# VHH binders against Profilin-1 (pfn-1): the designs that were tried, part 71

Target 1, 132 residues: Profilin-1 (pfn-1), of Caenorhabditis elegans (q9xw16)
Amino acid sequence: MSGWNAYIDTMTAAAPSIKRCAIVGAADGSVWARTEADNVFKASEEELKTFVALFNDVTQVPAKGADIEGVHYVVPRTEESLIFGKKENTGFFAVKTKSAVLIAVYEGPNEVAAQVRKAVESMQTYLNNAGY
Short names: E, the ipSAE of ESMFold2; O, the ipSAE of OpenDDE; V2, 0.75 times the mean of E and O plus 0.25 times the DockQ between their complexes.

## First folded at step 12 (VHH)

Design vc30 (from va19 with E103R; framework vhh_4orz_3; at its last look DockQ between E and O 0.10; V2 from the best seeds 0.00; counts 0 for: pae O 7.7 > 2, placed apart)
Fold by ESMFold2, look of step 13:
Structure vc30 (fold): chain B 132 residues (1-132), chain A 123 residues (1-123)
Amino acid sequence: as target 1 above (132 residues)
Amino acid sequence: EVQLVESGGGLVQAGGSLRLFCAASGFTFSDYSMAWLRQAPGKRREWVALISYAGDYDYADSVKDRFTISRDNAKNTVSLQMNSLKPEDTAIYFCAAETSFDRGDSTYEYDYWGQGTQVTVSS
């Protein structure tokens, strides 16, 4: 395991319901790492730039929702550095660090969501402590 | 006492319409996102529509363009207008609520559920 891709592997191993995830730059949405191969995370540059800007004021997000990979998610809940979105039997958690946004897209009922949140928040804490 | 009370279910011919209502009491309705879910015989409960506490909404692909969710915070209600009904829409429809804030016990299950209302669409 090395580089930014090791962090992707850590999150997907911690929460098997995560089907796709990415680490992107908080300023511009540039992709630092993402799931590849069978489960390529395929958000466009424009979409990611718009997505990371949601963290400029998370209180506005529930009114408009969020789009990832061309899918619209209703956002029933945000916290200071966290956005949670839902669509049918899928959802996402996104968290912001000092320099990055972590995005995890999962499948499953609401009961798996806590595991996904724990996985991304653990990585959020780790990266923040490392200065990212 | 928290209550979610559904109404508006019944028997309708294929191609017809129904409007479901969910009346909420015992909590601050405007702080909650509201959902409609349904359960057909022999199937698991499925998400039909969700409207956030701030007004964004979406639908399951199977009902998109036929169903409309709306909320009225002044009346503490959420509704589901169901048009062009099909036999496969036959189910018990449940209203559910989830809080907009973290309660500390980090479950993502719905906080409150209604009793359900039966919708039967005849072929």
Scores: ipSAE 0.703, ipTM 0.872, lowest interface PAE 1.0, mean pLDDT 90
Fold by ESMFold2-Fast, scan of step 12:
Structure vc30 (fold): chain B 132 residues (1-132), chain A 123 residues (1-123)
Amino acid sequence: as target 1 above (132 residues)
Amino acid sequence: EVQLVESGGGLVQAGGSLRLFCAASGFTFSDYSMAWLRQAPGKRREWVALISYAGDYDYADSVKDRFTISRDNAKNTVSLQMNSLKPEDTAIYFCAAETSFDRGDSTYEYDYWGQGTQVTVSS
């Protein structure tokens, strides 16, 4: 069991529209913590390895999109350490810290996306300040 | 100044085809992802298709394999080719634009919307 689950709980409490969430290693996509049971984040190891490699050059991501849990997302925006993906009434935010990538998949209209981004970026700031 | 103008809607029989166009003006089209959404009478607006400013695209499950989205940055247009139309595709179809720039403004709604074009599919 990972002590990192407390950070997942913090993000989901701050943005209830987050349905599934994970914290993975930035270098290899290894899972440190993820939602389980009824909210299981079920991306494969191969998919996560591919996904974290997107942060090596985020400027190329909007041309090809991103896949999470076998679902293809169009990526309308990126920053140096952020990827925003979109599909119908679902989407995700992924942010990179020095050693981790936080991935939050949410469900709901575009109006809830800002709250989800805020929760994920607040945790990104916290973990960077903690040396992760 | 900023405008999105849809065209190509009309009445067609089930199994038919239509091609919708959206002409954009007043902004740098190539910096924007473009979407098609539709609203049937008494229903909520639903997303149909999205194409990023860089060319990746996706479709709602209800229209996948029947509709094709494309864009022409030289002409500032986005198009939706609609094949094998069904009565349940009857709706007003809207073009919408979303900036690729992250402004940090805490919103992820579409920046610009067209007025819509009516598509009616008879049985």
Scores: ipSAE 0.671, ipTM 0.831, lowest interface PAE 1.0, mean pLDDT 89
Fold by OpenDDE, look of step 13:
Structure vc30 (fold): chain B 132 residues (1-132), chain A 123 residues (1-123)
Amino acid sequence: as target 1 above (132 residues)
Amino acid sequence: EVQLVESGGGLVQAGGSLRLFCAASGFTFSDYSMAWLRQAPGKRREWVALISYAGDYDYADSVKDRFTISRDNAKNTVSLQMNSLKPEDTAIYFCAAETSFDRGDSTYEYDYWGQGTQVTVSS
């Protein structure tokens, strides 16, 4: 479990605009690792359970949006293993691996989104290759 | 519910003209910049034109002097007049909305997207 914290650190280091980050189980939304201290990822168990279930049918998510940490985000579009949301100068990227969902909440202008996506997708690729 | 619905696409001969429309609903249209993007088969999505909430506009070099973007805030619509069409203009054309004036190509740079309308230009 402690090893998962290293992946949180890797993502946050790769994209400074990431404010909060979490790695959760794809099946049940259980938290494997998350940012803590001054940037605690605060999504509830129930919320995460609902969130990870969105990946069962991503096609419906844009119509409904997505909630993370009690915040409702507009979801402009989804991909098979990618859900991203926006709210003003904030947003999130969530990617699904074989067994996990990586969630990164960021703050900043649209320009920072590319870096956040890259960080999360890089980790996605790494974990997938590792069998996770 | 937010909706962007494109219309006006179709088949046209080279040198011809089309006018695309995008009808917006579910958000404060006047607060958003509106963009047209396109994606041809096997190619990357590219930005085509942008008109800001303030009425400023910009075009990709490939369509400059041929395409004209306009908006009607009273009707919540944005239009793209396409003249002197070329086969290389063939693509799915998307309407998108953003809160800033940015000429990005990426999906996540825009807050809302339409489903797109097909434009086919035959030689």
Scores: ipSAE 0.014, ipTM 0.299, lowest interface PAE 7.7, mean pLDDT 89
ESMFold2 (binder alone), look of step 13: mean pLDDT 82; pTM 0.831

Design vc32 (from va19 with E103H; framework vhh_4orz_3)
Fold by ESMFold2-Fast, scan of step 12:
Structure vc32 (fold): chain B 132 residues (1-132), chain A 123 residues (1-123)
Amino acid sequence: as target 1 above (132 residues)
Amino acid sequence: EVQLVESGGGLVQAGGSLRLFCAASGFTFSDYSMAWLRQAPGKRREWVALISYAGDYDYADSVKDRFTISRDNAKNTVSLQMNSLKPEDTAIYFCAAETSFDHGDSTYEYDYWGQGTQVTVSS
């Protein structure tokens, strides 16, 4: 439909440990694209609206954590446009572009987290350069 | 020298309580998230609790509502209050630290580990 699913496919091909991911609007959390079927990204639009608002002040996030798909993640690290969440053998990276937020939930040992971060940051750079 | 030293372990009866401490030295404690993991005899290590540098925390379902993690940045200490202990909680308990900031490597694993403290819960 929107063609945005091609970017989901690019990220999951670059980091196979990504189990679920989405690209959502930075202003409202509206879903532009997400993984489907057996790997469906289940976050509600209400939850996503709350989540993208975290980027308005990332310095407050480590004190509160973040909720994705009804699961609470401790956030040990944030940067200006990045939130890293952790829950033992699973975690997420979320990065903000000019108009989008990319969210990738992964499973696996901590060594795969670096690959997932690289995949979402590469897409972040691409979308920013494309004006998104 | 970087060091994490656990203490407070011991023998306790089922239903009892213990408080574990982890004293940290040799790094900027307030920049690190702290975790407790445990290893029962013949089992692999399992995660128990995590507290971020800013104070948010989470627990494994098996210990939720019984254990409480806390930290004291002025004393460079993380603690685990264990209530309503069960024989299944018998394990060596380890303290671990993970930087909250860029550590220059692509790893997101724990940077430092303690040697552990034994907790034995008798039936």
Scores: ipSAE 0.439, ipTM 0.692, lowest interface PAE 1.6, mean pLDDT 86

Design vc33 (from va19 with D102E; framework vhh_4orz_3)
Fold by ESMFold2-Fast, scan of step 12:
Structure vc33 (fold): chain B 132 residues (1-132), chain A 123 residues (1-123)
Amino acid sequence: as target 1 above (132 residues)
Amino acid sequence: EVQLVESGGGLVQAGGSLRLFCAASGFTFSDYSMAWLRQAPGKRREWVALISYAGDYDYADSVKDRFTISRDNAKNTVSLQMNSLKPEDTAIYFCAAETSFEEGDSTYEYDYWGQGTQVTVSS
């Protein structure tokens, strides 16, 4: 029933290394859509509220890292609207649009990260152009 | 020009300690996140620890509470203190560097690697 799940499906089809992802509200971290069933995105609403607040000042994030699904990620790189996190053979990309934050958790070696970033940034561009 | 040189490896008995060092040169060390990875004979390279340019760090579950990563930007050095060593820690340990500030870069893998240093833990 959620129209937003179509965008989740588009991102996961574009980058097979994405294991779990979500689209959440930028103001409060409310879940608009997420992966379900065998690859359910497990972040709590409280965790997501904390996470989206990181975009208020991304320059502070590398000093403290970021938590997603109860997992702490070191953040080696941020840009104005992007946070990249790493842990072992997994990582995430999160990008902010006007009203949403897209979060994609992937598994695989670092060399697949560029494909995941491209998928998430393509959706970021689409949603910004759609007024979100 | 760019070099990462590991040192501090050796032979130690189970329960012992070693401290690894990685000396970096030829790039702006303070702009880079630094990692330690290890590779046991016949196995894939395994991530051990990561420290961001700003000082946040994390460890693989297999070494958590036993290993400590640290960096000294004045000396261009990253270190790994290894305590309570187990035979399963036997591997070649590699230092690696990843830039934190290349906006628009499509590559998110380590930019520089050391040659590795052997750690052997006897039972």
Scores: ipSAE 0.564, ipTM 0.774, lowest interface PAE 1.3, mean pLDDT 88

Design vc34 (from va19 with D102T; framework vhh_4orz_3)
Fold by ESMFold2-Fast, scan of step 12:
Structure vc34 (fold): chain B 132 residues (1-132), chain A 123 residues (1-123)
Amino acid sequence: as target 1 above (132 residues)
Amino acid sequence: EVQLVESGGGLVQAGGSLRLFCAASGFTFSDYSMAWLRQAPGKRREWVALISYAGDYDYADSVKDRFTISRDNAKNTVSLQMNSLKPEDTAIYFCAAETSFTEGDSTYEYDYWGQGTQVTVSS
């Protein structure tokens, strides 16, 4: 099994509301690991390259929103290394580490969002400490 | 005192139009994303439309192409233009506000809610 796939499994176990997620390169959006099979993360490489570039200036993101898997999300808030997107009964959290971006798409009401954020931020901290 | 006050609801025939308004006071309106949600009798509240503090917007699939959300920061209002109304649009419509700033407890629910305005669409 790929080492990076273990981190995907860790995040989805910590927050069962995560339906699809990926770990991608911060510089180019190249996929390091993603959910597959019945919950495949479907974003194209072109879309991911555009998405990771949003972290160059997160303050501009709420004016335009963000696209993941061909779906447009309104972004109500950002932090230096975090983008939160929202749509109907779904949303995403994306966080940037030194060399990676973690993207988690979840389904459910706003009440589950805090659990998803905690899972993604825990992995962000782990990867930063590991030099990624 | 924080307040969100909805207006513009009423009775209209199928195919008609209504414009809802939400007047905000007691907080820095321009720092908040604004949403419209609705609740039909005996049903859960459902999301209708969202507009960020910076102007990006989105709609539920059921109302897309029929409803338009807009905001006026000078007047501290958000509005919802509802065209081609259907009987299934009958509901109480609520205005809600979500801060653009992340706070320590990090809730992702709306910070403020209005009392709602009734929209009734007759067949």
Scores: ipSAE 0.630, ipTM 0.807, lowest interface PAE 1.0, mean pLDDT 88

Design vc35 (from va19 with D102N; framework vhh_4orz_3)
Fold by ESMFold2-Fast, scan of step 12:
Structure vc35 (fold): chain B 132 residues (1-132), chain A 123 residues (1-123)
Amino acid sequence: as target 1 above (132 residues)
Amino acid sequence: EVQLVESGGGLVQAGGSLRLFCAASGFTFSDYSMAWLRQAPGKRREWVALISYAGDYDYADSVKDRFTISRDNAKNTVSLQMNSLKPEDTAIYFCAAETSFNEGDSTYEYDYWGQGTQVTVSS
């Protein structure tokens, strides 16, 4: 059983508007943990490999957007080690640590997006401090 | 002062076309993503189209292949070309701008809004 599932649970408890999320390897997009069952994160290995490569130069991302679970998201802006995408009143936040990329897909009014970002950034800080 | 001013709305028959414009002032337009949203009578406000500062764009399924969003950073404008209009497209159309620079809970909401322009499509 992966101990990484505990971090997924921590993020979803902190931000209930997260519908699906995953922790993947920064080098290759390999899945370390993800939501399952009714909230299964459905991104393919090839899509995740492409996605994590976006962090090699986040400044290029707003010109092309990002694809997660076969859905295209416009990326309004990027920040250092952060990509966020929007589609209607839904979207995602993705943050990179030393070894991992955390991806959270959410649904809800725009005000819940800030809560989702805080949850993902808190985990990013924790994992970086733990050497990941 | 920040201002978004929509224009180009009006009355048109089904199957017709309109082009909406949004003129922006008071902020660095080229650093903002721009969106069009609409609100029909008795309905919730819905997203129509979004274009990033760098030109990537997306559309609601209801308008895909009929509407085209574009921007002109030299003129500080975003436009929505509306073709093959249907009575169901009748709504007030709003221009909105967003940035990630805002602090707190409004960081991912639209920072600036226009007052809207009425589009009415008759059969």
Scores: ipSAE 0.576, ipTM 0.774, lowest interface PAE 1.1, mean pLDDT 87

Design vc36 (from va19 with D102S E103P; framework vhh_4orz_3)
Fold by ESMFold2-Fast, scan of step 12:
Structure vc36 (fold): chain B 132 residues (1-132), chain A 123 residues (1-123)
Amino acid sequence: as target 1 above (132 residues)
Amino acid sequence: EVQLVESGGGLVQAGGSLRLFCAASGFTFSDYSMAWLRQAPGKRREWVALISYAGDYDYADSVKDRFTISRDNAKNTVSLQMNSLKPEDTAIYFCAAETSFSPGDSTYEYDYWGQGTQVTVSS
């Protein structure tokens, strides 16, 4: 329904080191909600369509990496519904639900990354249980 | 016993080249991403290059087009070829290993560090 931004707010409250975040359609990468203003998630529709297609075969991703907002990230590993990338002091977590992909870009050391992973995985569980 | 041992550092003139090696033992090298970091006197440690277990790689902007990271899983080594060296590249260079299980499980983020190797670039 309306109010997908409330889920963005929930994740950023749980992990303040999330700098930019989005919830997009798993089938096409269409944006359902994203951070705005000074924290705007800048990925294009074309980039997001390419990104969500990575979940069709996650085993190929560590060899090629992943691009978000025009930035290339090395992907150390994947799970069936999880892709995460690393670059210097930044990174991202992306998780797939039944019909959505949650993407969170963060800045900070590995302790910060642990909080971000927990926040997106908690939301993944919530949305799956809600039928999304 | 887990070990990362760097070698190949030394003194070189600006414009010169050095190749650093990191020999790994005591863990399953092919499951780990490998990184090079450096620390200049009085500065924080900065990331230089990263290579995944599957071979994808990335570089800090300051070293792009000059440095090349590579790995040899059969020999348990990661290497850093450094070309067109500048005085600003003077630092202790560290090898680090991070399992493919990261982040969220803090056990595996830069699990292992070498002691470092000194690189000095004179003008």
Scores: ipSAE 0.296, ipTM 0.605, lowest interface PAE 2.7, mean pLDDT 84

Design vc37 (from va19 with D102T E103P; framework vhh_4orz_3)
Fold by ESMFold2-Fast, scan of step 12:
Structure vc37 (fold): chain B 132 residues (1-132), chain A 123 residues (1-123)
Amino acid sequence: as target 1 above (132 residues)
Amino acid sequence: EVQLVESGGGLVQAGGSLRLFCAASGFTFSDYSMAWLRQAPGKRREWVALISYAGDYDYADSVKDRFTISRDNAKNTVSLQMNSLKPEDTAIYFCAAETSFTPGDSTYEYDYWGQGTQVTVSS
């Protein structure tokens, strides 16, 4: 079995506009894998704990937005297991599986956002089917 | 018929202020996030401000602390208060309504757009 970093590599290969991403525990925001070095995902464990708790009631998120890596994103809308944020030419997609939350921060025009969403949702489906 | 109609643009001197309005009709305004974007001569369209349907908001760094976005759901209106205007703020300003997010689109763009209102800031 591959380590969790193999899934990070799969997502970034599918959507090269992903600048940083992570796979974290849904219950506590603990980091299972993240991009490192020049593309290091810098969210603190305290920030991630707060972030994953947003999935307990996604309907409250558009009123307050979401913070990732100390950056505030407006959340235009949510779906039951998806939160997406926007800020200028950057944004993020986060999806919840049974046990994990996948977070991808991207940079680029709106066409790029669609590719990033597809990559994240494909991994969400894969992990749910694998029991995660 | 969906419409977004901007108003409030004009000519002002540097340091002045303007308030832009966007009147929305033909859709459920309270379900949409609203944005202001601008396009300067010879430049690509850029985002200025965004307000979610629930009231959270953000601004481009270039306008932060000078511009304020607000909405009035009872009147189906979004507004942009522009203070301390600079010549670099000269642009056509567009109101846009944020899509609910359609998966599989090759582009992720705003659902509805206004025709724009000209803002000119003289030195």
Scores: ipSAE 0.409, ipTM 0.704, lowest interface PAE 2.1, mean pLDDT 86

Design vc38 (from va19 with F101L; framework vhh_4orz_3; at its last look DockQ between E and O 0.88; V2 from the best seeds 0.76)
Fold by OpenDDE, look of step 13:
Structure vc38 (fold): chain B 132 residues (1-132), chain A 123 residues (1-123)
Amino acid sequence: as target 1 above (132 residues)
Amino acid sequence: EVQLVESGGGLVQAGGSLRLFCAASGFTFSDYSMAWLRQAPGKRREWVALISYAGDYDYADSVKDRFTISRDNAKNTVSLQMNSLKPEDTAIYFCAAETSLDEGDSTYEYDYWGQGTQVTVSS
């Protein structure tokens, strides 16, 4: 949906360290919107289906990690609706709304992570309030 | 008092091996993911390896298949087995800890650091 692209733009504007991001269906991992052009979010539908299923039991994720775009991330922290992954000087935040999962892949030192989380959680709150 | 104490560093010839240890105290070790980082002279500190509090792990591309990270929660230790060492592995190696719990720290930086141990690989 074209309207979902605006939310991608809002998150990327709020956190410049975000390199790629996507909004996908929480139930099946279907892509609603994603970064494109020079920063294409490249996760496959099958990978996203597996990824969103991680939220069924986030407590198990730190033991196994998470894969996005063919890259394995160690997951040092999870919350009920949040998964945080790290790899070298990159990472991701994924948050779950009522019907969607927001995924933001960032590049930079640990110091940038707080801003990335704030960006995706702000969008999470907005979408939840909107019924999504 | 929180402490991370590295050991096992030293001088080794290229192709040799070292095993680094980090002994933790003063905090609940099992609630923390543990990382190894290194800083070479004149270079920025770089990530080497990370092992989650639940045991999943990963490595920097430059050390993959040569280094092995492991942890022992019963002993509050994390180790780094370094094989096939190269001169470019020469650096001060640091042990760092990051909490899995939301303790009001929203920075996502490492919570604790060791003093580091020198690793020198000669050609």
Scores: ipSAE 0.900, ipTM 0.942, lowest interface PAE 0.4, mean pLDDT 95
Fold by ESMFold2, look of step 13:
Structure vc38 (fold): chain B 132 residues (1-132), chain A 123 residues (1-123)
Amino acid sequence: as target 1 above (132 residues)
Amino acid sequence: EVQLVESGGGLVQAGGSLRLFCAASGFTFSDYSMAWLRQAPGKRREWVALISYAGDYDYADSVKDRFTISRDNAKNTVSLQMNSLKPEDTAIYFCAAETSLDEGDSTYEYDYWGQGTQVTVSS
């Protein structure tokens, strides 16, 4: 098991409603790790570069939303280091660390969203404390 | 006291149009993203449309190109224009609100719900 892949496993275990997730570089969207096999996270390089740049000014994101894996999400909420998007019975949470962006795509009604946020923010805290 | 009050429901023929309204009071409407959901008899509640507090919007695939969500922050209303109605659109339609920023420890569930308005589409 490589080191970055273990963090993917930790997040998906903490919130079973997470179906796909990735850790990408905050500067350029390069993929450090992602879910693979049966549930591959399949965002393009160009899409991820655009996505991580949203963290340059999160206050502008609710006006236009965000795209991940070719799906448009309405963004009803952002915080300085967090973007939340919704589409039908799916959504995502994305958080920024010192050097990375963690992206978790979940399925389920809004009632499960709190577990997903907790999983990604716990990992955000862990990676920040580790210098990432 | 927070209130979301839906109106505009009723009985319409297939292919017809209906406009739903949701009037909001008791909170700062412009800070909230607003959604329409619906529940048919014996079915789970499903997401229909969402409009962010800043104006982006999207729809469930089953209603895209037929329904239009809009909001009027001056009147504290959100509306749903429903065109080309089909019998499968028959449901109770609910207006719901969720917080945007700096709202504390929310669960990312809808904070407020209306009572619902019945839409029945017959042929």
Scores: ipSAE 0.534, ipTM 0.792, lowest interface PAE 1.7, mean pLDDT 88
Fold by ESMFold2-Fast, scan of step 12:
Structure vc38 (fold): chain B 132 residues (1-132), chain A 123 residues (1-123)
Amino acid sequence: as target 1 above (132 residues)
Amino acid sequence: EVQLVESGGGLVQAGGSLRLFCAASGFTFSDYSMAWLRQAPGKRREWVALISYAGDYDYADSVKDRFTISRDNAKNTVSLQMNSLKPEDTAIYFCAAETSLDEGDSTYEYDYWGQGTQVTVSS
């Protein structure tokens, strides 16, 4: 049951520019953990179900973009297990593991994006190695 | 030689329209997302519009419903149609290009920039 919030804390400590993030189930978008209080990740259940389905074929995502928390992001880049979205001075990285999708929404200048990606990919590697 | 060359700027009265063009050369244009940014005197550069290599697009709230970004991959151009111009739109407008290739440790900054074109909107 518990402990998933510790992974949220690990990611936000590694990249302080992460404003909101969540760990959700890859199959259905069910929330396992999310940032809380002033930084609450506020995506709806329907939106998250739609979002995790994007990983079924990431090559189609740049043509349509992606919606998170009711905000539309243009997607300049994807990899097999990664979606990068961009809007103004904000953006997100989302990565898929065996069982989960990690979503991190960040704010700041472009230089912080690389640090956010590293934090998310580090956690992706950890969870994959742990069988998640 | 990589180049982005803006054109179409000028002086217009409030309520008028301009169309900006950005001609790209020296790289595979269709592999790049294209953006317009602007900088007013004494202010920071701000993002205006973005169009992905695959055609999805978005706008800053300040220009939404007034500006339209489009691209022509056969001509290696991106354009910005600016309608209902306001004095607050006065700025140097820059074209920028961002790669669709994600190789990890990417900077996530724009790879290429133009020199800019001046837009002045009089009241």
Scores: ipSAE 0.673, ipTM 0.833, lowest interface PAE 0.9, mean pLDDT 89
ESMFold2 (binder alone), look of step 13: mean pLDDT 81; pTM 0.813

Design vc39 (from va19 with F101W; framework vhh_4orz_3)
Fold by ESMFold2-Fast, scan of step 12:
Structure vc39 (fold): chain B 132 residues (1-132), chain A 123 residues (1-123)
Amino acid sequence: as target 1 above (132 residues)
Amino acid sequence: EVQLVESGGGLVQAGGSLRLFCAASGFTFSDYSMAWLRQAPGKRREWVALISYAGDYDYADSVKDRFTISRDNAKNTVSLQMNSLKPEDTAIYFCAAETSWDEGDSTYEYDYWGQGTQVTVSS
């Protein structure tokens, strides 16, 4: 849908520590919107298809971790609709809605993770309420 | 009472090896990811290695291929095998337990820390 880029802008404005993010289809990982230019989200179609399939059984993810943009992240724990990963001074949050998966890659210490998680979960709630 | 107690530090010559241990008590060890961090004199604290409760792991580039993290859930221990030590590895090494989220203050970070163990690598 046209206008999905506005949701990317909303998330990055709410949490400036987000360096790259995307909204992708939950069924196939197809990109609906992503950050562009100097902050382009660089995940391949194959990687995104593999990533969204992790939500089919999140309990298996901490044993194998998750790959985003060719970077391997350790996943400390998962919730039914949330996966988060950590690597040095970077990390990500990913949440699943009815039809979408939101992925936000951030940079900074653990202290900035709270704002990133809030931004992603706020958008998750909004999209679920909108029927996505 | 929650405790993380490090051991195994000491003085070693460049090229040598040390094995650090962290003994955990007072919490459900098997539910927690465990990390090693280090702080050299005059430097910022840096992350060294992380292992999830289910065994996936990662290392800082500076120690990759030289250090190995492992855990024993039956003994409530995490260990760090350090090979091919360099003077640049001289630091206080800290064990930390990390949870995924603190619901109370909307942050997440290392819930529990040890007091550290000194590693000194001579030239």
Scores: ipSAE 0.465, ipTM 0.732, lowest interface PAE 1.6, mean pLDDT 86

